# VH-VL binders against Small ribosomal subunit protein mS42, part 7

Target 1, 220 residues: Small ribosomal subunit protein mS42, of Schizosaccharomyces pombe (o74379)
Amino acid sequence: MSFQQRFARALDVGYKNFLSKDAVRNIFAYDNHLRGLVQKECKIHQTPYRVPSDLMVQSASDPARANLFNYSSQLVNHDFFFSGLISPERPSADADLGAINLKPGIDASFGSFGELKSQMVDVGNSVFGDGWLWLVYSPEKSLFSLLCTYNASNAFLWGTGFPKFRTNAIVPLLCVNLWQYAYLDDYGLNGKKMYITKWWDMINWTVVNNRFQATRIESL

## First folded at step 16 (VH-VL)

Design v5 (from t1 with heavy chain Y109W)
Fold by ESMFold2, fold request of step 24:
Structure v5 (fold): chain C 220 residues (1-220), chain A 123 residues (1-123), chain B 108 residues (1-108)
Amino acid sequence: as target 1 above (220 residues)
Amino acid sequence: QIQLVQSGAEVKKPGASVKVSCKASGYTFTYYAISWVRQAPGQGLEWMGWISAYNGDTNYAQKLQGRVTMTTDTSTSTAYMELRSLRSDDTAVYYCARGPRYYEFWTGWFQHWGQGTLVTVSS
Amino acid sequence: QAVLTQPPSVSVSPGQTASITCSGDKLGDKYAYWYQQKPGQSPVLVMYQDSKRPSGIPERFSASNSGNTATLTISGTQAMDEADYYCQAWDSSDAHVVFGGGTKLTVL
């Protein structure tokens, strides 16, 4: 299923108390425009067309293909962001169960979910310019932390390094879109803090917990 | 307990197609890829490709481009591999294995394997 | 393009140390993985990410990867270690996973 098909209900009705349907439609129209730009960049550089995540990895360290990286990375970030939101069709108490499962690790890393919220709102509002704020997890340190990336950069390739994972490997669990196009329509230029605060209430903690569980090494 | 259970052995004629299933249990299917690896009689392991259950993305070995299709059904936690235009040298045991996690776009390790499905292609 | 070369066979006496090599261009710049396969069975992961050992694999299994060569080492080799062994790496040239040709380990 296409990205737009997966979020058809959000395109139809928006996210109650967070983003109007018109704001959602504008973000998805931009996403679709970026998909066209990716195809053009692949043609220009004779790079075989593949899914955005593959193109993002292939172009990450190639200055000649910087546009391909920026467009494909932003598409990956959009998917991750919207996939972490409570569905407008199916609000779920299971999101609360995800938060309960995460609580020991969040408490150890931040003190509380309340402190995590406070830090995400404060850090996100302090970002001057466009970018993304991430909740990330370090498997080797068993610790959650926040990461801010600028423009179309992302947490997926942060510290991964080719040829190897021999640096600060981290796993993204959650992100919020801090580009002005994400909040300008509904919140205005001065409403970034309110946008992040409203976003917090839309986090699907079941999704975040499932992402976290995928980092666990299974015992034989 | 993590398990991958594959469909049964198949005998096919050259030119036909085969579709092998791989049902996963014991983990959250949606956050991993499923890789397919085959092994001809007396030969080594040959990677065929993978499909991400996270978003449906696929990556096929160059040798098989145009002949292979991989799909998933997340409602049943099942992956499928279809190989078309079968030749006698497609005779092999076909394995599924749990592949990369949703955040590992470029590599995976195959700790969990299916039992294998023998596909015989003969005249 | 990317090719992983293994010796077709290695023979060792019980109790001795077996070494199985896997050679590839700049293989040390990639993660290497090792699988054991006994007749009629699915492969079993015995080493991952160069030198890490999965839970349940005996400590006598170890591995290294540097330069162009990864090496699987089995100390105190036992009859149950007789199997085919495959190395595996990632490659970006449109075949994202590559396996070595395999090495038959015989314990005489």
Scores: ipSAE 0.325, ipTM 0.701, lowest interface PAE 3.2, mean pLDDT 87
Fold by OpenDDE, fold request of step 24:
Structure v5 (fold): chain C 220 residues (1-220), chain A 123 residues (1-123), chain B 108 residues (1-108)
Amino acid sequence: as target 1 above (220 residues)
Amino acid sequence: QIQLVQSGAEVKKPGASVKVSCKASGYTFTYYAISWVRQAPGQGLEWMGWISAYNGDTNYAQKLQGRVTMTTDTSTSTAYMELRSLRSDDTAVYYCARGPRYYEFWTGWFQHWGQGTLVTVSS
Amino acid sequence: QAVLTQPPSVSVSPGQTASITCSGDKLGDKYAYWYQQKPGQSPVLVMYQDSKRPSGIPERFSASNSGNTATLTISGTQAMDEADYYCQAWDSSDAHVVFGGGTKLTVL
């Protein structure tokens, strides 16, 4: 199932109290555009077409394939962003709902979900330029933190020595798109803060919780 | 306990298609990939591809591109592998295995395996 | 595509140390995984991420990976260790999982 197929409902009705259907459609149009660009870059570099995540990894360390990386990475980010949202018809979500396993760590790292929200809104609003704001988990430190990446960079490939020798490995749990195209349609040039504020209410904390649970070390 | 339970043995004619199922339990299905590996009689392990239950992304072995389709049903925690245009050299035991988590898709290793499904292609 | 090469067979006497090698270009830059397979059974992960041992795997199993070669070592080899062993890695160049050809370990 394609990305747009997975989020077909959002294309039809948008996200209530967050993004209009037109805004969503514009974002998804850009997504389609990026996919076309990925295909173009694959041809240029004589690389077989693969899913964006694979292409992103393949091109990450190659300056000559920077465009391929950027386009692929942005697609990965789009997918991660939208997959973390609640149903388009849902008016709002409780930050504590479904986040039972997150709460201890969030409290330890930020003090409360309220503090986390405040920090994400403030940090996101303070970011100059295009990028993404992430909530990430460090298995090594057992702590949550915020990470801001610029342009199409993401938290998945964060760290030096990727992949085998990477240090300070982090796990992305959620992100918000801080690119201007993500919020201009509904919020305008000065609406970034409100955009992020409304985004918070659209977070599917069950998904975030499940993502976190996936980081738990299984008894190997 | 994590378990992958596969469908039963299949006997097919050349040119036919086979669809093998793999039902997963004991973990959150959605945030892992499922890989498929086959083994012809007396031969080694051959990776066929993987599918992410998270977003439906697939990666197929080049040798099988065009003939294989992997799908998942998150509601039933079941993965499916369809192989088309079967030929005699497709005779093998087919395994499903749990793949990497959603954030480690650049790693491929298999901690948990299904019991295998014998697919015999004979005229 | 990356190729992992294993010796077709290795023989060892009971109590002795068995070494199974897996060779590939820059394999040391990748994580190596090892699987044990007995006749009629599914593969079992015996080593992951070069040298880590899953629970339930005896301590006599160890592994290393450097340069172009990963090595699975079985000290004090027992009759029950007789099986096929496969090395495995992930190739970032083509985003494919690669298995070695497998090594039949015979305990004499």
Scores: ipSAE 0.781, ipTM 0.900, lowest interface PAE 0.7, mean pLDDT 93
Fold by OpenDDE, fold request of step 24:
Structure v5 (fold): chain C 220 residues (1-220), chain A 123 residues (1-123), chain B 108 residues (1-108)
Amino acid sequence: as target 1 above (220 residues)
Amino acid sequence: QIQLVQSGAEVKKPGASVKVSCKASGYTFTYYAISWVRQAPGQGLEWMGWISAYNGDTNYAQKLQGRVTMTTDTSTSTAYMELRSLRSDDTAVYYCARGPRYYEFWTGWFQHWGQGTLVTVSS
Amino acid sequence: QAVLTQPPSVSVSPGQTASITCSGDKLGDKYAYWYQQKPGQSPVLVMYQDSKRPSGIPERFSASNSGNTATLTISGTQAMDEADYYCQAWDSSDAHVVFGGGTKLTVL
């Protein structure tokens, strides 16, 4: 199933109280544009086309393939961002059962979900320029934290096992798009804070919890 | 206990298609990839590709590009591998294996395997 | 495309140490994995991330990976260790999983 197919409903009706259908369509149009650019870069670099996640990893260490990396990485970020949202018709994520399982860890790391929200809103609003704000988990430290990346950079590059000898690996659980195109249509130039605030209500904590659960190391 | 249970043996004629299923249990299916590996009689292991149950992303071996399609059904925790335009040299035991997590796209290794499905292509 | 080369066969006497090599360009920069396969059975992971041993795998199994060569070592080899062994890595340049050709270990 393609990205567009997965989020067909969002394209049709938007996200209630968060993003209008026009805003969503604008973002998805940009996504399609990026996909075209990825194809172009693949041809330039004589790289067979792969899914964005593979291309991102392939190009991450090559400065000559910076465009390929940025475009593919941004596609990965888009997918991760929208995949973390509740369905467009869902009014609130407050009753999401996933939050229950995350509560002990969130409380330990941030004090409360309320505090986490406050911090994400404040940190996100304080970011100057384009980027992404991430909720990440450190398996080594057993702690949640916030990470800000700029432009198309992402938290996946710091995942466990990549690079081979990297220490202090982190796992992305959630992110919010801080690029201006993500919020200008509905919130305007000064609407970033409100955008992030409304985004919070659209978080699918079940998805976040499942991502967190995936970090559990199975006994080998 | 983590288990991958594959569909039964298949006998096909050249030019036909085969679809093998792999039902997973014992873990959260959605956040892992499933890889397919085949082994011709008396030969080594050959990676065919993988599919992410998380977002549906696929990566197929170049040799099989255009002939293979991998899919997943998260509601049943089942992965499918379809191979088209079958040839005699496609005769092999086909294995599904659990692949990396959603944040480990770069770590292709397999700790859990299906029991294998023999696909015989003969005229 | 990355290629992993293994010797087709290795023979050892019971109690001796078996060494199976896997060679590939800059393999040491990647994680190597090893699988054991007995006739009519699915492969079994015996080593992961170069030198880590899964639970249930005997301590006589060890592995290393440096330079261009990964090595699986079986000390005090037993009859039950007779099997085919495959090395495996992931090639980031081509985004492909690569298996070695396999090595038949015979315990005499």
Scores: ipSAE 0.657, ipTM 0.869, lowest interface PAE 0.9, mean pLDDT 92
Fold by OpenDDE, fold request of step 24:
Structure v5 (fold): chain C 220 residues (1-220), chain A 123 residues (1-123), chain B 108 residues (1-108)
Amino acid sequence: as target 1 above (220 residues)
Amino acid sequence: QIQLVQSGAEVKKPGASVKVSCKASGYTFTYYAISWVRQAPGQGLEWMGWISAYNGDTNYAQKLQGRVTMTTDTSTSTAYMELRSLRSDDTAVYYCARGPRYYEFWTGWFQHWGQGTLVTVSS
Amino acid sequence: QAVLTQPPSVSVSPGQTASITCSGDKLGDKYAYWYQQKPGQSPVLVMYQDSKRPSGIPERFSASNSGNTATLTISGTQAMDEADYYCQAWDSSDAHVVFGGGTKLTVL
C-alpha cells in the first residue's frame, strides 16, 4: 500500500483541529514531488528504484548521491510523521491514555507528559530553519530525549558507523515536521508554536507505545 | 513464545499462482518485518524479499521482481507471499522468518523461522 | 551484487575442531550471521552479529569476522553438529539479504 493510499482519508478531510485538508493536500503534493525526484535521481545514478528507506540507506554517506539521500530521507520522515497521528476524524488524544509503558520512562526523563509537551513545543518553536524534532529512546541508557535534526536528516541514521557500529543507539518514537510548508497554510509565519501545540493533541500514543515496546530486547 | 506458523503444502501446475500464509504470534506483529526465504530440493537458502508490517514497505529479490507479492494483515498478524507464473524451478520449501524492527530496516537477520511450506510445481 | 562464498563441504572427526569460512568483499565491514540446518528442519540461528551466540547454542560454537572472511568454528565437534551451515549478511548496496551457498559439515 502506497503512502497516499494509507492516508487517503486525511486527503479527504484533513486532521480535525490540526491541519486542513488543503494543508494536507499541499504536503502530500510535495511528497509526490519528492517521489518523482527520487526516481529521477535513481536514473541518474543507475540505481534501481526501491522504497525510500532502502534508498536512504544506500545513499547515506555518499556525497555524490546527496540529493537521492535527502529526497528519500524526507519521504521516510513524512511517513513516520503521519503514521504517528491519530485518525483524521478524531479531535484529540490524551497523552496518558494508551501510554502506560511510556509513563515511567517519560516521568524519569522529563518529569511528566506535560513537561515533555512543554519542552517539545518550546524546543520545536526555537528551531531556526527547516528540520524535524524527535522523541527518541536509548535502549542502552533506558532514557528518553529530544533530538532535533535539520533539513531532511532523521533520527534513524543518526550518528556514524552505520549500519554495523551504530545500530540501535537511539530509536525514534515520534517526530514533528518543522518545515515551513508543514504549518504555513493553516498557522502562518507566526503560528509555529500553535502548530506544534495542536500537533501534540494529534499524537497517537498507542502507536508511540507500541514503537517503544518494539525496543524491548528479546532474549537471544 | 514467538511462533511463525505457515500454511500447508501446495501442488501447482506451471503458469499457476501460489499464496503461502505465515501467522505470527508471541510479539507485536505490526512493528517487525517478515522475510521470505526459499530452498529448492538439495539447494541452499535463497532470500526472496521482505515486507514491513509497519508501513507496508517491500523489497523483493531482483530475480523475482514482477512475479512476487508480499502482503500483511495486521488484524490477524498474518503475512502472505504470492508467487505467480510458477515454473518447475520454483519447486521449493518456502520459509517465512521474522525480520528487523521498524527502526533497523538496514539490517537483515532471522531469529525466528516458520516450519516451511513445500510448493511443488509439476505438469 | 554481493556474493558470499562457502566451501561446499567440511569433514571432521569427532572431538576435532571444524572451521567453516564465508568469504565476501569487505564482509568484515558487515555483520555476519550463521544458521544451522538439519535435514527436514528449518534453519536455526547459531551466531549473530559476527560473534554473538544465542542462548541455547553450545559454547563450542564461536565465530569471527574480519577482512573479507567470516569464520564459524565448532570446537570439540560432536555427531549432532552434522548439518548444513549458512552464512548470511545484508548488503547495503543492493538492500538485499545475501546467503552463502552453504557448507555441509560431516562428522566422520
Scores: ipSAE 0.759, ipTM 0.891, lowest interface PAE 0.7, mean pLDDT 93

Design v5 (from t1 with heavy chain Y109W)
Fold by ESMFold2, fold request of step 24:
Structure v5 (fold): chain C 220 residues (1-220), chain A 123 residues (1-123), chain B 108 residues (1-108)
Amino acid sequence: as target 1 above (220 residues)
Amino acid sequence: QIQLVQSGAEVKKPGASVKVSCKASGYTFTYYAISWVRQAPGQGLEWMGWISAYNGDTNYAQKLQGRVTMTTDTSTSTAYMELRSLRSDDTAVYYCARGPRYYEFWTGWFQHWGQGTLVTVSS
Amino acid sequence: QAVLTQPPSVSVSPGQTASITCSGDKLGDKYAYWYQQKPGQSPVLVMYQDSKRPSGIPERFSASNSGNTATLTISGTQAMDEADYYCQAWDSSDAHVVFGGGTKLTVL
């Protein structure tokens, strides 16, 4: 199933109390435009077309293919962002007990979910320019933290050593899109704080907890 | 605890299709990829492709592009591999293996394998 | 397209050291992984991320990866180590998995 098909209900009705259907449609139109740009960049660089996550990793640290990285990374970020939201298809069936499971770790890292919210709103609103705010987890430190990335940069490849990947020192669990196209239509230029506050209420903590649990299962 | 259980052996004629299932248990299915690997009689391991249960992204081996489709059903924690236009040299044991986590991309390893599904293509 | 080349077979006497090589262009810039496969069975991971050993794999198994060559080493080889061994890496040019052709280890 395509990205657009997976979010067809959100395209129809938006996210109640968060993003209108027109705002969602604008974000997805930009996503489709980026997919076209990825195809063009693949032709220019004679890079076989692959899924955005493969192209992102393949083009990372390659200055000649910087555009390919930026476009593919933004597509990956879009998918991660929308996949973390409470679905319009299952709004009443989604009993988010994930927050209860996360509470010990969130309390240890931030003091409370209320403190986490306050920090995400304050840090996110203080970002000058376009980018992303991430909740990340360090398995080695057993600690959650916040990370800001600028433009199309992401937390998936943060700290990656080019010859080999790091031992996954941080793992992204959640992000919010701080690019103006995400909030300008519904919240205006001065409404970024309100956008982040409304986004907080749309977090699917079951998804966040499942992402977290994937870090807890050791391969060996 | 972690288990990948595959569908049973198949006998097919050239030109037909086969669809092998791989049911996962003991872990959160949607946050891992599933890879498919085949092994012809007396031959080595050949990677066929992977599918991310996280978002449905697929990556197929170049020689199989256009003949293979990989899907998942998250409600049953099951991955599927369909190979079309079968030839006699597609006779092999087909394995599913749990691939990397959603944040590891293609740098992970295959710790957990299914039991294998023999697909025989003959007239 | 990356190719991982292994010798088709290696023979050792019990108690001796077996070395199985895996050659590929700039393989040391990638993580290498090793699998053991006994007849009629699924592969079993025996080394990961170049030189790390899963718990439950005997200490006589070790591995290294540098330059163009990864090497699996089995010290004090036992009859139970007789199996096929495959190296594996990720091919960054195609974002694909590559397996070596396999090495049959025989123990006299």
Scores: ipSAE 0.354, ipTM 0.737, lowest interface PAE 3.1, mean pLDDT 87
Fold by ESMFold2, fold request of step 24:
Structure v5 (fold): chain C 220 residues (1-220), chain A 123 residues (1-123), chain B 108 residues (1-108)
Amino acid sequence: as target 1 above (220 residues)
Amino acid sequence: QIQLVQSGAEVKKPGASVKVSCKASGYTFTYYAISWVRQAPGQGLEWMGWISAYNGDTNYAQKLQGRVTMTTDTSTSTAYMELRSLRSDDTAVYYCARGPRYYEFWTGWFQHWGQGTLVTVSS
Amino acid sequence: QAVLTQPPSVSVSPGQTASITCSGDKLGDKYAYWYQQKPGQSPVLVMYQDSKRPSGIPERFSASNSGNTATLTISGTQAMDEADYYCQAWDSSDAHVVFGGGTKLTVL
């Protein structure tokens, strides 16, 4: 399925108590606009058109293709954000199971889910300008932590070098979109804190736990 | 235990299509890609492409662009590779292998391989 | 498009050290991987992330990756090591997997 087809119900009804259908449609309209910009940048740079994740990787270390990176990275971030939300059609029962499984690691890293929520709301609200807030995991350190990225930057390619020589590899588990277009329609310019607070209640912790489980090293 | 089980051998005529299946078990299928690799008789390994079970994204080797389609069915944890307009030089063993995780864009290494599917294209 | 070049064959006597090279532009900036394949079998990962050895692979297998060249080394080579060996890396320019052409190791 296409990205819009995967979220057709959210486009139809929005996310109750979080984002209206008009806000969701505006975000997806911008997503479609970025897809057009990616195609234009591919033509400009004679880069074969590929899916956003491939283009993000191909352009990540090339300053001449900074626009291609920004547009493709933002598309990857949109997908990750919406894929982490409770579906409009499903109750949160599966999310509760994921939170139970994550609790030992979250408690070890933050003290509690309540402290994690408090830190995400406070850190996210303190971001000046546009960007993303991430929950990330370090397999080496066995610790969860928070990461802010600015503009279209992301946690997938975080480090001093890419792909090799990256220091303290981290894995993104969850993000929230802090760009104004994500919250302006429903919350206003001064409503970022409330937006993040309402977003917290929409986290699909089963998805987050499944992402976490995929980080585990398997015996060879 | 992680397993990739492929469909059986196929004999095809030139111009036909073939669709090979790869059923995965023992891991969360939707958070990994499936890569397809083929090997003609007496030849080396040739990467054909991958499909992400996470979002359906594909990347095909340039040589095969336009002739190959990779799909997944997440409800059955099964990946499919279809090769169209078959020629005699498409005779090969076709392998599926578990590809990168949803966050491993910079790596493509394969510990878990299917058993291989012989596709013979003969006039 | 990147290519990984391997010698077509390498011959060694039993007990000697075999070295199989894999050459590619700036290959040392990427992780290299090595696979062993015996007739009628699926490839088996024998070295990963340049120099790491999976559980169950004999300690006589080692590998390195620096500059433009990755090298698989088998010390004390045995008749059971006779196989085809493939190097593999990831090509960032097209975001896809690249295999070397393969090296037939013969133990005479």
Scores: ipSAE 0.328, ipTM 0.724, lowest interface PAE 3.4, mean pLDDT 87

## First folded at step 21 (VH-VL; from u1 with light chain D29N D50N)

Design z1
Fold by ESMFold2, look of step 22:
Structure z1 (fold): chain C 220 residues (1-220), chain A 123 residues (1-123), chain B 108 residues (1-108)
Amino acid sequence: as target 1 above (220 residues)
Amino acid sequence: QIQLVQSGAEVKKPGASVKVSCKASGYTFTYYAISWVRQAPGQGLEWMGWISAWNGDTNYAQKLQGRVTMTTDTSTSTAYMELRSLRSDDTAVYYCARGPRYYEFWTGYFQHWGQGTLVTVSS
Amino acid sequence: QAVLTQPPSVSVSPGQTASITCSGDKLGNKYAYWYQQKPGQSPVLVMYQNSKRPSGIPERFSASNSGNTATLTISGTQAMDEADYYCQAWDSSDAHVVFGGGTKLTVL
C-alpha cells in the first residue's frame, strides 16, 4: 500500500487535538512532491528507483547525490513520524499497554514519562531551525536517550561514515517533525512548544514498544 | 523454534505465473523483512528481492523488475512471491529467508531459510 | 553491478586446512557472510559480519575480510564439511544483495 493509502483516514479528518486535516494534507502534498524529486534525482544519477530507505543508505556517503539523500531521508523520517502516531482508528488502550511495558526503561533513563515529556518539549522547542527530535535506544548501554538531527539528517544513520559498519549502536524508536512546515499551519511560528506538547498526546506507545522489542537480539 | 515453511512444488508452462508462499513462525513477523533467493539446477544462489513485513516496502533485483511481485499477509505471518511471464530459465528452487530488522538496512544476512520450492517451467 | 568471484572448486585431504576465497572490489569495506549448502538442503549460515561464528558452527570454521578479499578457512577439515560454499555481501551501489558464484569443497 502507498504512503497516502496507509493514512487515508488522517487525510480525511486529521489528528484530533493535534493537526487539522488541511495541515495533514499539506504535509502529505509535500511528501508527494519529495517523491517526485527522488524520481528526478534517480534519473539524473542513473540510480534505479528503490524504496526511500534504500536510496537514503545508498546516497548517504556520496556528495554528488546529496539531493537524493536529503529527499529520501526526509521521506523515511515522514513515514517513521506518522507511523508512530495514534491513528483516528487506533484504540488508545493499546498505546497505554505499550507505555506499561516501556515504563521500567523510561524510568531508568529519564526518571518518569513526565520527565521524558518535559525534556522532549524543552529540547524540541530549543532547536533553532529545521530538524527532528528522536527518542533512541542503545542496546549496548540499555538506555534510552534523546537525539536532535538537523535538516534531513536522521537517527537511522547516526554515526555511520560509510556503508561498511554502523558505528553507533543506537536504534530510533520515535521522532517528531520540527520542520516549520509541520507546525506552521496550525500553530504558527510561535507555537512550536504547543505543537510538541500536543504531539506527545498522540504518541502510539504500542508502536514505540514494538520498535523497542525489535532491538532484542535473538541468539545467533 | 523459528521456521519458514514454503508451499509445494509447481510445474508450469512458459507464459504462466507462479505464486510461492512462505509461512513464518516462532518470531514476530512484522519485525523483519523476507528475502527471496532462487537457485537454478547446477547453479548458484541468485537474490530476487525482499519485502519489509513492517510496512510492505519492496526491493526487487533489476533483472526481475516488472515480472515479480512480493506481498505479505501480517494476519497469517505469510510472505508471497509471484513471478509472471515464466520462461524456461526460471526453472529453479525458490527459497524464502528471513532478512534484516527495520533498522538493519545495510547489514542483512540470512540465518533462517525455508525448505525451498521447486518450480519447473517446461513446454 | 557488483560481482563476488569465488574459485569453482577446492580440494583438500581430511585433517588439512581448506581456504575458500571471495573477491570483490573494496569488499573489506563491507560485511561478508558465508553459507554452506549440502545437496538437497537449504543454505546454512556459517560465518557472519566478516569473522563471527554463529552458535552451533564448529570452531574449525573461521573467516576474514580485508582489502578486496574475504576468506573462509576450515581447519581440520572433515568429510562432513564437503559442500558448496557461498559468500555474500551488500552492494551499496545497486542496493543489491550479492552472492558469490559458489565453491564446491571436496574432501578426499
Scores: ipSAE 0.140, ipTM 0.676, lowest interface PAE 5.4, mean pLDDT 86
Fold by OpenDDE, look of step 22:
Structure z1 (fold): chain C 220 residues (1-220), chain A 123 residues (1-123), chain B 108 residues (1-108)
Amino acid sequence: as target 1 above (220 residues)
Amino acid sequence: QIQLVQSGAEVKKPGASVKVSCKASGYTFTYYAISWVRQAPGQGLEWMGWISAWNGDTNYAQKLQGRVTMTTDTSTSTAYMELRSLRSDDTAVYYCARGPRYYEFWTGYFQHWGQGTLVTVSS
Amino acid sequence: QAVLTQPPSVSVSPGQTASITCSGDKLGNKYAYWYQQKPGQSPVLVMYQNSKRPSGIPERFSASNSGNTATLTISGTQAMDEADYYCQAWDSSDAHVVFGGGTKLTVL
């Protein structure tokens, strides 16, 4: 399902037991706002409008293009976040069945999926300010870890590094949006922990598994 | 099935006002914008403006600023377009069309159209 | 305000390829949409987002964008394709809709 399709469907039905239609509308309103801002920045910098991922990479490490980077990066993060979710209707009873290939690494890294959940909820809840919490994989270490990025920063550029710091050391597999706009509508100021808890149940582990497998294929 | 059904033809005198209705069905009315487009006889399509059924935001063509008012009734899923101070050159078929979702203007298109309403302005 | 320019008319013989252009400033950064309108009927969307075809639209319809020009192409033009065609774009700066002047396609 494309982002646009998810967008459209989510607006209609929300995410069952996770985000209301109103919450989704607010989130996607921000998404639309960001797109507009990206377009403005493209004009300012005389850069053709492109997909956010391209713009993000192009504007990375350029202080003069900081706004373009932030807006583009946030769009990328947004897409990554939503694309990692199960269908808004939540048709699958057990979405984590697809995580079979992740299990050895998750067990080795965190002990269990349950422990991973607990850690992500706790770490996410402990984050002060706006940002993103990521589950990342290190091919070199064959281990999973949690990474927190603030504001619009992301694990993609962290992992592959900026031109001066290319590590290709980590691969993002999933993330949760820790920006206040992502959870305030349904969960309130003190509902961050519950938000992350409910988010966990919405993870499409098949998608996560596919992302993980893709990394392995590239290593062959 | 998505449908837009417009009110019937109107005949008006110069200086009068006309209000055309567009009843929508088959989709969640409040999530989309309604655009109005008119077409004078033998002429092209002219965009008049849009209204968001979600929050009531409107955007009118500059040419029609001050003369046009678009409204929606969410309880009846109906959009209205009022054009005031009618002139002979306002004679046209007026269409309502479902616009993009409120947050999708950058990718929006008009896939669903009303049948059109002929408004004739004559002395 | 953004202006989209179309040729007033295009004529083709049956089976030939018809091309209708739509030119406008900064069109390269905007999605173009195409509509077909037959006499006495409402417009029908035939292409969206530059090159995407709605369900129900024949494959002979295609569209492309190069620079500031969008082109609607009808391969193997049929008599039933005779209609007025309009391009349309959005102005993201003010959220206005802009239509081209329309092109009358005649199938000879």
Scores: ipSAE 0.008, ipTM 0.541, lowest interface PAE 10.1, mean pLDDT 88

